# VHH binders against NADH dehydrogenase (ubiquinone) complex I, assembly factor 6 (Ndufaf6), part 10

Target 1, 289 residues: NADH dehydrogenase (ubiquinone) complex I, assembly factor 6 (Ndufaf6), of Mus musculus (Mouse) (a2ail4)
Amino acid sequence: SVAAASGPGIPGSHLYCLELLRKRDYESYLCSLLFPAECQRSASALRAFNVELAQVKDSVSEKTIGLMRMQFWKKAVEDMYCDNPPHQPVAIELWKAVKKHNLTKRWLMRIIDEREKNLDDKAYRSMQELENYAENTQGSLLYLTLEVLGVKDLHADHAASHIGKAQGIVTCLRATPYHSSRRQVFLPMDVCVQHGVSQEDFLRRNQDKNVRDVVYDIASQAHLHLKHARSFHRSVPAEAFPAFLQTVSLEDYLKKIQRVDFDIFHPSLQQKNMLLPLSLYIQSWRKRY

## First folded at step 1 (VHH)

Design W07 (framework vhh_7w1s_2)
Fold by ESMFold2-Fast, scan of step 1:
Structure W07 (fold): chain B 289 residues (1-289), chain A 117 residues (1-117)
Amino acid sequence: as target 1 above (289 residues)
Amino acid sequence: QLQLVESGGGLVQAGGSMRLSCAASGFTFSSWMGWHRQAPGKQRELVAKISSGDTAYDDSVKGRFTISRDNTKNTVYLQMNSLKVEDTAVYYCARDEYGYLSEFDYWGQGTQVTVSS
């Protein structure tokens, strides 16, 4: 048997989660390694769960298949709180995290529900809608991550909310060249209208000043959320800081987009940060976010 | 585009052996790969699946079938030994990017396996 040949003690479900992160969310993989040893496996499970849900929209050709994937995860979450997880590697690892840390089911369900609503090929109507999506997905994920770390603190939750919104906004910006190549634009319509910019301008990769102004406004909103979260960092327990390590990548993107004068299609924005492991280690060592 | 191409099917006598191959293009084996089959008048069923360090088999084929993969060639194999007439089916290679047991989202065209008595 191949399973027998793989050797005793090799955890297939955990290894699956790590491989998923290495291939589809390398930044989260690196961040999870800097968590306290007792939290690393659960942190990896949460991020793998997020990858499973996040890639549904881009990986399936039919909305019906996407809805079936979301329905699978809703049932998986319901069943794992009854100690009956499905035989799926990420679900098994998530179930172990749920039991170990008494994770709040509402946050897991909020992520699934929000991802399901966003399966439609529609742009956000407003910055508020994008921020609500970010809060319900990235924010919920950070609240769960704080629970893994044993942090129960209002200031930590407040920081997580702002960091989650910054992350969701930056993710939307980072994905714009990819989505526009597939004739999709998800940038907030109200910001586009304010600057006289249409979705078609992004499909044509327009670099005019008004397009850059749209990108500037959206990036500035992410920057303000990050700045706000940092403004009260002294009130946030240091035990929470591992949950916020991805602010390194957020700041890196915001600095890069500023350097290219908010040209969202500039090739340098798609380049990997070769110093990311060192930057994450330094931030972890200095207890900063 | 993502593509799965099965080969190796055909006619074989009961008690014989056959190896099916599934060549994948446009992706890597980061998720579960599996072999399903559909016999005449029956629904598709999962026969075997493989991921990093894990394999699983349907009870009807345990000890007779072996799933393996060659990551260098992006190919998954199903070695079928001690074939029975009831193994007659169209065999489909499938990829599930999410690792679900029965909800594979990418399918090959299938290869016919006919086992005669």
Scores: ipSAE 0.000, ipTM 0.105, lowest interface PAE 20.8, mean pLDDT 82

Design W08 (framework vhh_7w1s_2)
Fold by ESMFold2-Fast, scan of step 1:
Structure W08 (fold): chain B 289 residues (1-289), chain A 119 residues (1-119)
Amino acid sequence: as target 1 above (289 residues)
Amino acid sequence: QLQLVESGGGLVQAGGSMRLSCAASGFTFSYDMGWHRQAPGKQRELVAKITSGSTAYDDSVKGRFTISRDNTKNTVYLQMNSLKVEDTAVYYCATGEYDWSTDYGMDVWGQGTQVTVSS
């Protein structure tokens, strides 16, 4: 039940966002709970929006249908800046966040546009293309998260850019066993070519040294972005740190892939981190990323 | 450990009907459940999903396929009507929990069941 009328909107839209995150992005659900109380609802709305967009590629058979769903979200964002959000729970919660924090429309549009471009089944042509995707999706999401936290700082934006790129690269690596089982490979083609590795090698779950070298190069790029973001940590306002709690899982994955000698298909990489809530709490308490 | 087992696939003539079943063992509570399919030479696609009180369908199957759940049996069904030759594929059952190996993908998958629709 809802206790009282909330004005324009959908009863239970906040609960819908929390349930969506609990089921499809549990890490972001946990991270949002560690935000300042006044920011938690808006943080969960942003992450629920990201889930809605990420699910489009896996939920449609034709690119044209995916494009129509992306057009829905573009119109939804246009309309919510005119105080006319569509009757959809995530859109309503996102609209409330936009009003509360004066969120930058450009960042929301950049996420949608980049997700739309990546509805194709094609691998990234290069590491640069993967990093651009990561910047425009994860980076934009982090910029919006900083706005929710009331942070307007060049060093925070710089850290967010690097963390977003690291996250996008790790997400691509983490998803590789899942996608290869569905005859898809999204790993950067230029890195594969450099090591004499074909997409078929990943489809066959090849664990030879040259395949591991591809994984090593890609993982190393993510590690370098994380190190770069941390190199100026002292210049970043402490108020920004909740936006970067995702670095806990990012670093956990990078340590795990190193322990298995960059065998992307090793079963241990698919295991849940049972201590994630504790690790996130400790990082939040230490005021670092 | 959660396991999903599909059944009910086989050969059927165009225009016919078939019901697929997915039995879940080891669930501690309900997750969203989906049916995916993969035809030879094509990508795996989500065709239908069900959560508590909500369903969604790919446009290619809307009006022909119905997903339902029997909470007493921990089983989800896909009722397929007006089958077309193009519906020929291996059908997979999956949960919608967070997947550590995939950003927002399905967490647990069944082994798949073949559906062949003839002329």
Scores: ipSAE 0.000, ipTM 0.117, lowest interface PAE 20.4, mean pLDDT 82

Design X01 (framework vhh_7xy4_2)
Fold by ESMFold2-Fast, scan of step 1:
Structure X01 (fold): chain B 289 residues (1-289), chain A 122 residues (1-122)
Amino acid sequence: as target 1 above (289 residues)
Amino acid sequence: QLQLVESGGGLVQPGGSLRLSCAASGFTFSSYAMAWVRQPHGKGLEYIATISGSGGSTYYSDSVKGRFTISRDNAKNTLYLQMNSLKPEDTAMYYCARDTEYGWDSEYFDYKGQGTQVTVSS
């Protein structure tokens, strides 16, 4: 590192970020602990920022309030690049990361803009639309994480794009039981139509073969992205690998859903992986993704 | 006793089109994801396009997205690759490849055919 950052601060802002991750994104909390010591604080700030944005939709009763919170974050990012961050613990920690690593403002803005569009909660029309959402959110977050790690490499960026898409698809699958209980379905419409499946089939928790085939096709797309990213792993700098630790949980979900014959409502899919900390440590030790 | 037989390759001018076919036998075709991979002379294998067993999901490498279209006919056990706006950089041996039904392996495909040569030159 170089000179310390100067400017405003909040006592305990780092601890606030760690507690937010521990309670709302435990996997990201564990992954951040496996980063190089000098990068851990900034990695935690990026993931805490993601949690703040992801929670907006679930924490507000009206879209108008959600839009106001997204406008807060757009202004916060603009002001950070003028060394004038708002007095908010996640914003302060993100500002410190921006200064330390010269983070690309465009990626931060892309995440906010995409989350703001998602406040309308329209169903994805196609697998491509879901992948675009994943690229703009998870992909942007991974590009920023590579910048925290000091990685400037086209193969690393290419791997991040594929892994981000796989993560977004799996997140959509994981959330399906929760959303269907609230009478919402976000699975790509084109895949559902291809198999003669309607949103009502998911609301009724239908397990007929055609519903399983929809899940199979969507899961297969995530698997193909992960396989493609791994196909050129030897060309990716090892310094990038901490950014891709989430592939452990990604692959765990894909193996579990395959074992239950793509029954998206199977109770085993909701169970915590008690060995996740060990699995993440082993993957970090083996320097793979 | 798996067989994948590619056809449809040949010599074309830049900007031209070709349609590759792959006839599959010896396994339940509809149960497997299928791919097209290519290998330029003296270089490694490059993944091009993949399609799920049902045909409902596809993926393309960035180098061919918007120009190539992968499709399948499960009734005929045949995989296709429609190649448009061909470039000299697309010159390679093209292979039809099979993924595992439920293996979810992170490695490349478990079987590929003998290949069909595509040459794009003026």
Scores: ipSAE 0.000, ipTM 0.240, lowest interface PAE 16.4, mean pLDDT 84

Design X02 (framework vhh_7xy4_2)
Fold by ESMFold2-Fast, scan of step 1:
Structure X02 (fold): chain B 289 residues (1-289), chain A 122 residues (1-122)
Amino acid sequence: as target 1 above (289 residues)
Amino acid sequence: QLQLVESGGGLVQPGGSLRLSCAASGFTFSDYAMAWVRQPHGKGLEYIATISSSGDSTYYSDSVKGRFTISRDNAKNTLYLQMNSLKPEDTAMYYCAKDYGEFYESDTFDYKGQGTQVTVSS
C-alpha cells in the first residue's frame, strides 16, 4: 500500500532482520524459510524482535542500560498500534507484521515485561517460576506466530503453551555451561535443593550423580511438555505446524543430553547439528511437530 | 572513539523552555538515527524522541508530543531537543543516544554519558 510505502521506514529493514537471525538465531532463520511465502517476512520480524530482547541480559554492561532498552521496546509497541513506530529496523518490520496480521498487543507486551523482570542475575526459585518465564516469553512468541499463520484454534494454543515451556527449559539447560563460566547459575533452586546440589557445584563443573539427577529432573519436565503437546497433535490444524518446527532442535537436545547420561558439561552438547536443514525440511514435508 | 556530549540543561519555571544540544564525534553522524532519553531521580529510563539519519522522520513519546521537537544538523554533527511548556514532571537527567539497535550486542558499550540535568520547579 502507498501508506505503508510512504510511512516511517528504514531502508533494508527486512535484510537487517534476516542478518540478525542468521548471526544470532540461525535455527529461526532456517525455520522462517519453510513458512508460507506470504508469512515469511512477518515470522522473521517476530523472531528478530525476540533476539533483540533476549540479547539484552547477556550483552549489556549494567542493568540500567538493559532497562533503557526494555523501555524503548515497550514504547515502540504502544506506538506501533498508533501507526507511529520508531526508526529502528526490527521495530519497523514488527509494525508491518502487526498491521498485516492484526497481532495481539498483549502478547508482545507480555514478552517485554517478562524479559525486563528477568534482567536480574537471580536464579529461578522453582521449576514453576522457570515454566512461567517460558510461557510468558516463548509461549507468547508462539501465539503470535500462530496469528501470523492465520490459526485461531484452542488445540493449537494448547500445543504452543507446552512447546514454549519445553523450549524455555531446554534453553536454560543449554545456556548453563556458558553462564557457569561467567559465575552465574539460573537452574531452578528447588530442584537443586531436592538433590543436595548447590550453585557452587555447577560453577565447579561437578559431574557427580546428584548433579546429573538435577539435570535429569529438569530435562524430564521439558520432555513431558513435548510429549503432552504431541499426544493431541491430531486435533491441531495442519496450518499451525510451521510454528512448531523448533521441536526438531528441542528433541535433538533432549536426545543428546540423555546419551551423555545428563552430563550438562559434556562437549558434544555444544556441537551444531549439521543435518538440521534437512531435518527441518523433512518435518515440514511430513506436516507434524 | 565514539563520544556524545550533552549540554543546555538547567533550572526553569513551569511553562518555560530549554534547548538541549548533543555534540557527536568518533563516527559518521549522518549515517545513524539518534534519540533523546531521560531518567527522573530514582526512576527508570524513558525514551523521549527519535530522529532518522536524514532528519526527515521523527517520533515522540505521548508525554512530550506537541511540546518537544527533536532536530539535527548533520553538517555540525549535532542533535537538538527543543523543550517548550515544561512541567515539573519533565525534571530528569537527559541523555543523547545513538541508534538503539547498534548497542544491543555490546557488553562493553556505555552510550550513556554524564547527561544534562533539567529541573522544572517553582
Scores: ipSAE 0.000, ipTM 0.140, lowest interface PAE 18.7, mean pLDDT 82

Design X03 (framework vhh_7xy4_2)
Fold by ESMFold2-Fast, scan of step 1:
Structure X03 (fold): chain B 289 residues (1-289), chain A 122 residues (1-122)
Amino acid sequence: as target 1 above (289 residues)
Amino acid sequence: QLQLVESGGGLVQPGGSLRLSCAASGFTFSSYWMAWVRQPHGKGLEYIATISDSGGYTYYSDSVKGRFTISRDNAKNTLYLQMNSLKPEDTAMYYCARESDLYFGEDSMDVKGQGTQVTVSS
């Protein structure tokens, strides 16, 4: 048996969030460091909250335990808005962000509700279902991130919606080799059926043209959302751009999958981008997305 | 030295009740989430109930919801499980567990006691 090293406390709660991101969402960790100093802590709290919810599906073998964890977060969020947060480090940091930036409770609840709905190991029925999941999770996170940045703008919200959908789609693609090794496939069923591809084809790591065509269609949808968000970037206030730093990793993945002719099982797709910190810094300095 | 000691198990008839207790020592009990987990003979661990550090949040598996109640006394460093309307399916070794402050769920358990056996049979 091992003793826990971290207790609930104000100094420890921020460090806990940063360590959680460094371990479980390194890209978000790097992005949070490039936020304005006054927003960095709140940005990391939002991403740590997302990690807590995302881990529920991956860390529990029984749906019942996952439902109990989602129930905890629903009550935690309700209680935060009554200034009664639980003594849990991510919840404490999230509560501070809620108070500092007047964060919209509806967005936090939407993330929890969508994650709860998706605790089953079922594939998405359609691209639309995957996009709805992405909008309600990643999209809601980006709306909250814009609130942390003090941005209240229709064009920024529109860009966030498209970037959130692109992120959700790319996350689904990126995770496919890992999930297939565990006999799970979450790729949209309607796209698979259109190309005559079954879930077994992914479980067998099939690299035939039809499987590549499925990956191509899904990746193309993510690319279309990213292009759409960029088509009106001149109308988006520059203050919003830190929220969109994740587009660097999105574009990197889309370029890599294209270079390997949409072979989702190609080993190069699992390799870390060693230049990611520099790429994020350059994008941040240029104030683009 | 970290220690969790369960007691209160035994043989009961279907429909009966038992109250389990867990005495914690060697750590700041009031700073940790606690759980009751059970393991039927030859099967894996099943989470039954969890309780927050303050006692303000409690969660139950569907199999025991409405029948079991988890509670704690931070002044006495003691965790409780009140078990009502017991069924043969509740027969298992019951463990008191300390939740990691990093994660929740099956892999979040960082300390588990030696257990107390509950047998429900006629």
Scores: ipSAE 0.000, ipTM 0.156, lowest interface PAE 17.0, mean pLDDT 83

Design X04 (framework vhh_7xy4_2)
Fold by ESMFold2-Fast, scan of step 1:
Structure X04 (fold): chain B 289 residues (1-289), chain A 121 residues (1-121)
Amino acid sequence: as target 1 above (289 residues)
Amino acid sequence: QLQLVESGGGLVQPGGSLRLSCAASGFTFDDYAMAWVRQPHGKGLEYIATISWDSGSTYYSDSVKGRFTISRDNAKNTLYLQMNSLKPEDTAMYYCAKGEYTDYGLEFDYKGQGTQVTVSS
């Protein structure tokens, strides 16, 4: 990657990050507003970085272009730790967060490496593979968010790992109707095989019981991770709880999918939660996840 | 119109050197990052090197780092790639590309016609 050697800087790089989140990760946008004031900018930078990486697969069909974007971010991260960030608004804001909070480079690199490995249009082989992807992406992001909040705690890290896995699984489920409309299916193949379900069943929007059973097993695994994370609630410092605000959306989706009897194609699952800002505010006020 | 014209390719023996050139026209050359990209026969495109608008920063893929050098002459609207210690696996069609920063980072939005590099006996 390249960056201008000179220039006026990037005025409004923070606002760029917020606009990116508002348009492409609205939940993270809302969560960023509820962080402690001194952490809001860095938290939004981390989530904007995640959006930049997550959208590569959806915005490019040619793997080479995707690899070039990942290569840009690997070099950007290397250069940030040498105080030479590229002239790109998300990279500038991420660099500021790295300096302010001494963020662990390994977590940033783990996110990029995992995203790069998953640029291929291939379904996960197993639930374990999906959970590993979730741990390396969402989990790493949560560990970095805890660092922004100044939290260094074993129980917080353990909760973050389980919440990251739940988030990754739910994200895979939520995206299934969208991907199926584009003739792609990423749901774990071992669970599909267990129930006699093929990728073609999802491409045809099959609502038969065996398809719903696949969805049930996958959703149940996310629910178990969320319950496990909550089992540590009393041992997790309250300062960590802003990192876990998105459990509100996880729980909302899991309740909705249950109410439609695990029909992943039900239209209600793609509707915006109009009460999400209020729900996030209440959770933030009560110091829970 | 926007044009990128590569030249300097040819047949060379392993361990040899070549210097590629790319003549740019139809845009303000010194406002853009530039890159060299290659495509071996039957394979996908591979990013090789990039250079900032002012030559202040360069990047190289691990496969060519230490052997290739990217440079530019903004007065001549020309991009260069000096290739040393060439290996058979460097055999490919080489393209220069105009870069652009987007919402998703650095992207290359135009490639020229290419120049063939063949490394063989």
Scores: ipSAE 0.000, ipTM 0.111, lowest interface PAE 18.2, mean pLDDT 83

Design X05 (framework vhh_7xy4_2)
Fold by ESMFold2-Fast, scan of step 1:
Structure X05 (fold): chain B 289 residues (1-289), chain A 121 residues (1-121)
Amino acid sequence: as target 1 above (289 residues)
Amino acid sequence: QLQLVESGGGLVQPGGSLRLSCAASGFTFSDYYMAWVRQPHGKGLEYIATISSSGSTIYYSDSVKGRFTISRDNAKNTLYLQMNSLKPEDTAMYYCARVDEGYWSDYFDYKGQGTQVTVSS
């Protein structure tokens, strides 16, 4: 007789991932509940991994600690492809997802490398630089999510790329009031220069037309990526649609910023969407993105 | 009545150039984002390029970046697509499309009848 094979595991690692999402990425928590049952655990692992990396810049007091945390995740990914994951709940759940779905290591590494490069407190030089950051982080995450869903499709990958860029742009806009209160501005410098707007204008919470025009151009770029992703809708397999549930929140933010005439500091932009669970459920039921 | 009328398509050799035009009428052209989209025979629609109402924000699909240039003349209610270094895979029916900026709907709300572009030797 042969002894039963066993691998590393942590009791409650899945619940740890769900609790992390509930506290730090509530939207992804809600979206995970709408995935096919067989994919929910792996989808939650990917989003928990993203939370772990995204929190590094905000949660550490010095760059050296941030770099050490990024090096931990690089080694964790290397080791899990050798079936030797570290004894850490998110890493264990991610390792299980990697094995179950044969996830592409390059996408995981691309996310870590991009986050590591952006530990410095520097504004994006251009809209293209912001879009490259979004592609390498959110885009990679969506490609992995498509792999969890068993989708291998050119049009789905193209839609994911555009949705990832829209998400990154909107995230940058959403964070602007928070960063400005800490005397930081990450909005693309080339767009600001085109309208004669300086970082100081955002630090002073300036609502002049030229500042609104900067916000309009940046928000419009996110909107155009979303529309472009939707232009492929009829060619994208329906099995891919759970990966794109985040378009509900993207659209909500874009409608809100338009209603306030692109005043990025308007208090309504910081308000929780109380109907988000219902909106996500309806989109899931209708098979749209 | 809302109308979009495309022109400028035709037969061209690989490496050649064409300039497409779209004459818009029946709406305030300067209030709308505009796009060029194409449909190869037997395939779905794909965005080629999109331009904001003021012209300040432009997006190109990766397949045409560096080769195509979208522009607009709001005084003449006209949208343009300058196509350079044409390839056989650029063969498609090309449509001028109006995108709804109101409520930022997820689709363009109107397209014209199209103009055929054929790239062959």
Scores: ipSAE 0.000, ipTM 0.143, lowest interface PAE 16.8, mean pLDDT 84

Design X06 (framework vhh_7xy4_2)
Fold by ESMFold2-Fast, scan of step 1:
Structure X06 (fold): chain B 289 residues (1-289), chain A 121 residues (1-121)
Amino acid sequence: as target 1 above (289 residues)
Amino acid sequence: QLQLVESGGGLVQPGGSLRLSCAASGFTFSSYEMAWVRQPHGKGLEYIATISYSGDSTYYSDSVKGRFTISRDNAKNTLYLQMNSLKPEDTAMYYCATYDSEWGDTYFDYKGQGTQVTVSS
């Protein structure tokens, strides 16, 4: 007979993933705790992987360094499907998740490729381009999360696609004050042009009606995706719902931006949600998204 | 500004009872569903119970069903949790909250620090 398979491991690699999430993606840290016990480690690995990739654009000063980090992750993913992951804690935990759940390599590659394409500090040309970015990053991450949960369902995939797009749009809106303070604007250019708004208007923190109208159109698109995903929630298997816990903070942001009349620079939008752990927990028990 | 203030926690022996209270201010308390949740030291949040805005409907987690009773006094803007037959496993920080709803609940910032319940012999 054959011995049990053994692979490379790093003591404390799981704890490393949890610490990374607690520091850089606290919402995902909280969500991972609400997954079925057998899925928590793999869910944490996927979100830690996402953090590693998301940090590249904001943490590196030169595109060349960013490209080198993306190349590292492409090779890491290729190698882990050959049972030869690099000796790096997130890669080790991701490799374990890949083996346990037979995760689809293409979704992991799609996330890396899309983030690599967006290492250039260029605004999205259109809402469609932003939605494509969201689908390829957030959507792929949700498809992988459904695989961790053992869910193979067309309605769950459809909901994940819409929720991923809503999340990507809201992330872009939420990050706008931060990026504008660094003289960057990523909001869709076609929406800005439609309202006679320039990137300079956001850099100057302009609160005129036309700037608010841009924010309204973008936020409304996110709201429509969330509403669409919810329109068929009764057709989605309950086993899928842990993948969609992020809709709690997504809806919270959309309600807050509406209450401040789409003033993207309002200080309340940057305040931490002290009720987030509780809201996520209640949502998970209510079985909705 | 919305504020939720929990009270009534303390040290009790196994088999004992405690009544927790949550004083709400800054919003129309009678229009919102309310909940009790707990967090044991070094662990995640655990759902305990919810109550409808009128108090007519309640739901409990399996771990506390038959031992805990959630209730509310809308005239006093106060939420209660009656805890009977307490076990060491009930040791946790207890929080009250309103929750977000797809049907139009308002998001609220939590201002209290919860109330500690310790069940020890």
Scores: ipSAE 0.000, ipTM 0.161, lowest interface PAE 18.7, mean pLDDT 83

Design X07 (framework vhh_7xy4_2)
Fold by ESMFold2-Fast, scan of step 1:
Structure X07 (fold): chain B 289 residues (1-289), chain A 124 residues (1-124)
Amino acid sequence: as target 1 above (289 residues)
Amino acid sequence: QLQLVESGGGLVQPGGSLRLSCAASGFTFSSYDMAWVRQPHGKGLEYIATITGSGDYTYYSDSVKGRFTISRDNAKNTLYLQMNSLKPEDTAMYYCARGYEDLWGSDYEAFDIKGQGTQVTVSS
């Protein structure tokens, strides 16, 4: 009773999660502030968990160290469901969210397993492979976010699947200039081959029409998923809409890449959207995604 | 004053062709995506096609894919719609519309200016 009452805890663990998001995932930080007050802490914990996993590949020099960090998170999640979370700020906040909302362990494990598989510096073989990665990471994250919001609805789950795929595709596109500067290209090889484009073309920051056509096809696939998700709008309970606030930044990127005629290396694509907080507030007020 | 002036409409038999033009003035034409939309008598607006400011990318509604071609001449500040294999169902008032940046969405209607329209009637 005493041990259970005492529990594990870290002073400032919530603030740690918020600062991690502010520094490493500013868009998720802004979105978390627009959640219902009773859900904000848990939503922030889920997004901080995502940041912890996403940064492993870019923050370690050896794959073995990355695998050890992924094994840490697998054990942390296993232990959380036994009420024995490790004394790590994100793990403590995630554990609190798991207990408060009865979060599905399978979704947390699916995110870790998918991130672990992607510690290799290999491009996706196909658009389908990229979409599977997006479903297992961003999709799982959205399913957990719906659980935080208390939503159990088929249409909400279907919309989340499509939004997760769109978000994963856009994340891949958005990261391409950064990865190319490090001699890495993750864009789907099947789409590149269709247009006669090699990975070297992206490493050289080639702006030829065929390179832009690759970007167009990939961006169009993200847009189709967003459109499909929106086709369920009237059937999705309003309580689910905070989970989909990320569609604002997703659509903003798609509009910007279109405006620069799919030049993925255009400097404007890396600029902070100064109006994003206002756009998120307006979407939240209008109850859309 | 910003202006969009459509022309080229008329009466045509089923299976025929028409080319619509839209003359734009008062703004930097090449900086704006352009669209063609139509409105049949007594019905709502329907997206037909959109084209980027550069002219490199286009989007078409499923009802006109393979039959209509949108194009632009930025040197002449003119937007075009080539309509082939016309059907009675294509009968509508056709409007030129200035720029929304979303090319992919036939369901997105956010135009800041529309022209006066040009009538297309397909009948035998």
Scores: ipSAE 0.000, ipTM 0.188, lowest interface PAE 13.9, mean pLDDT 83

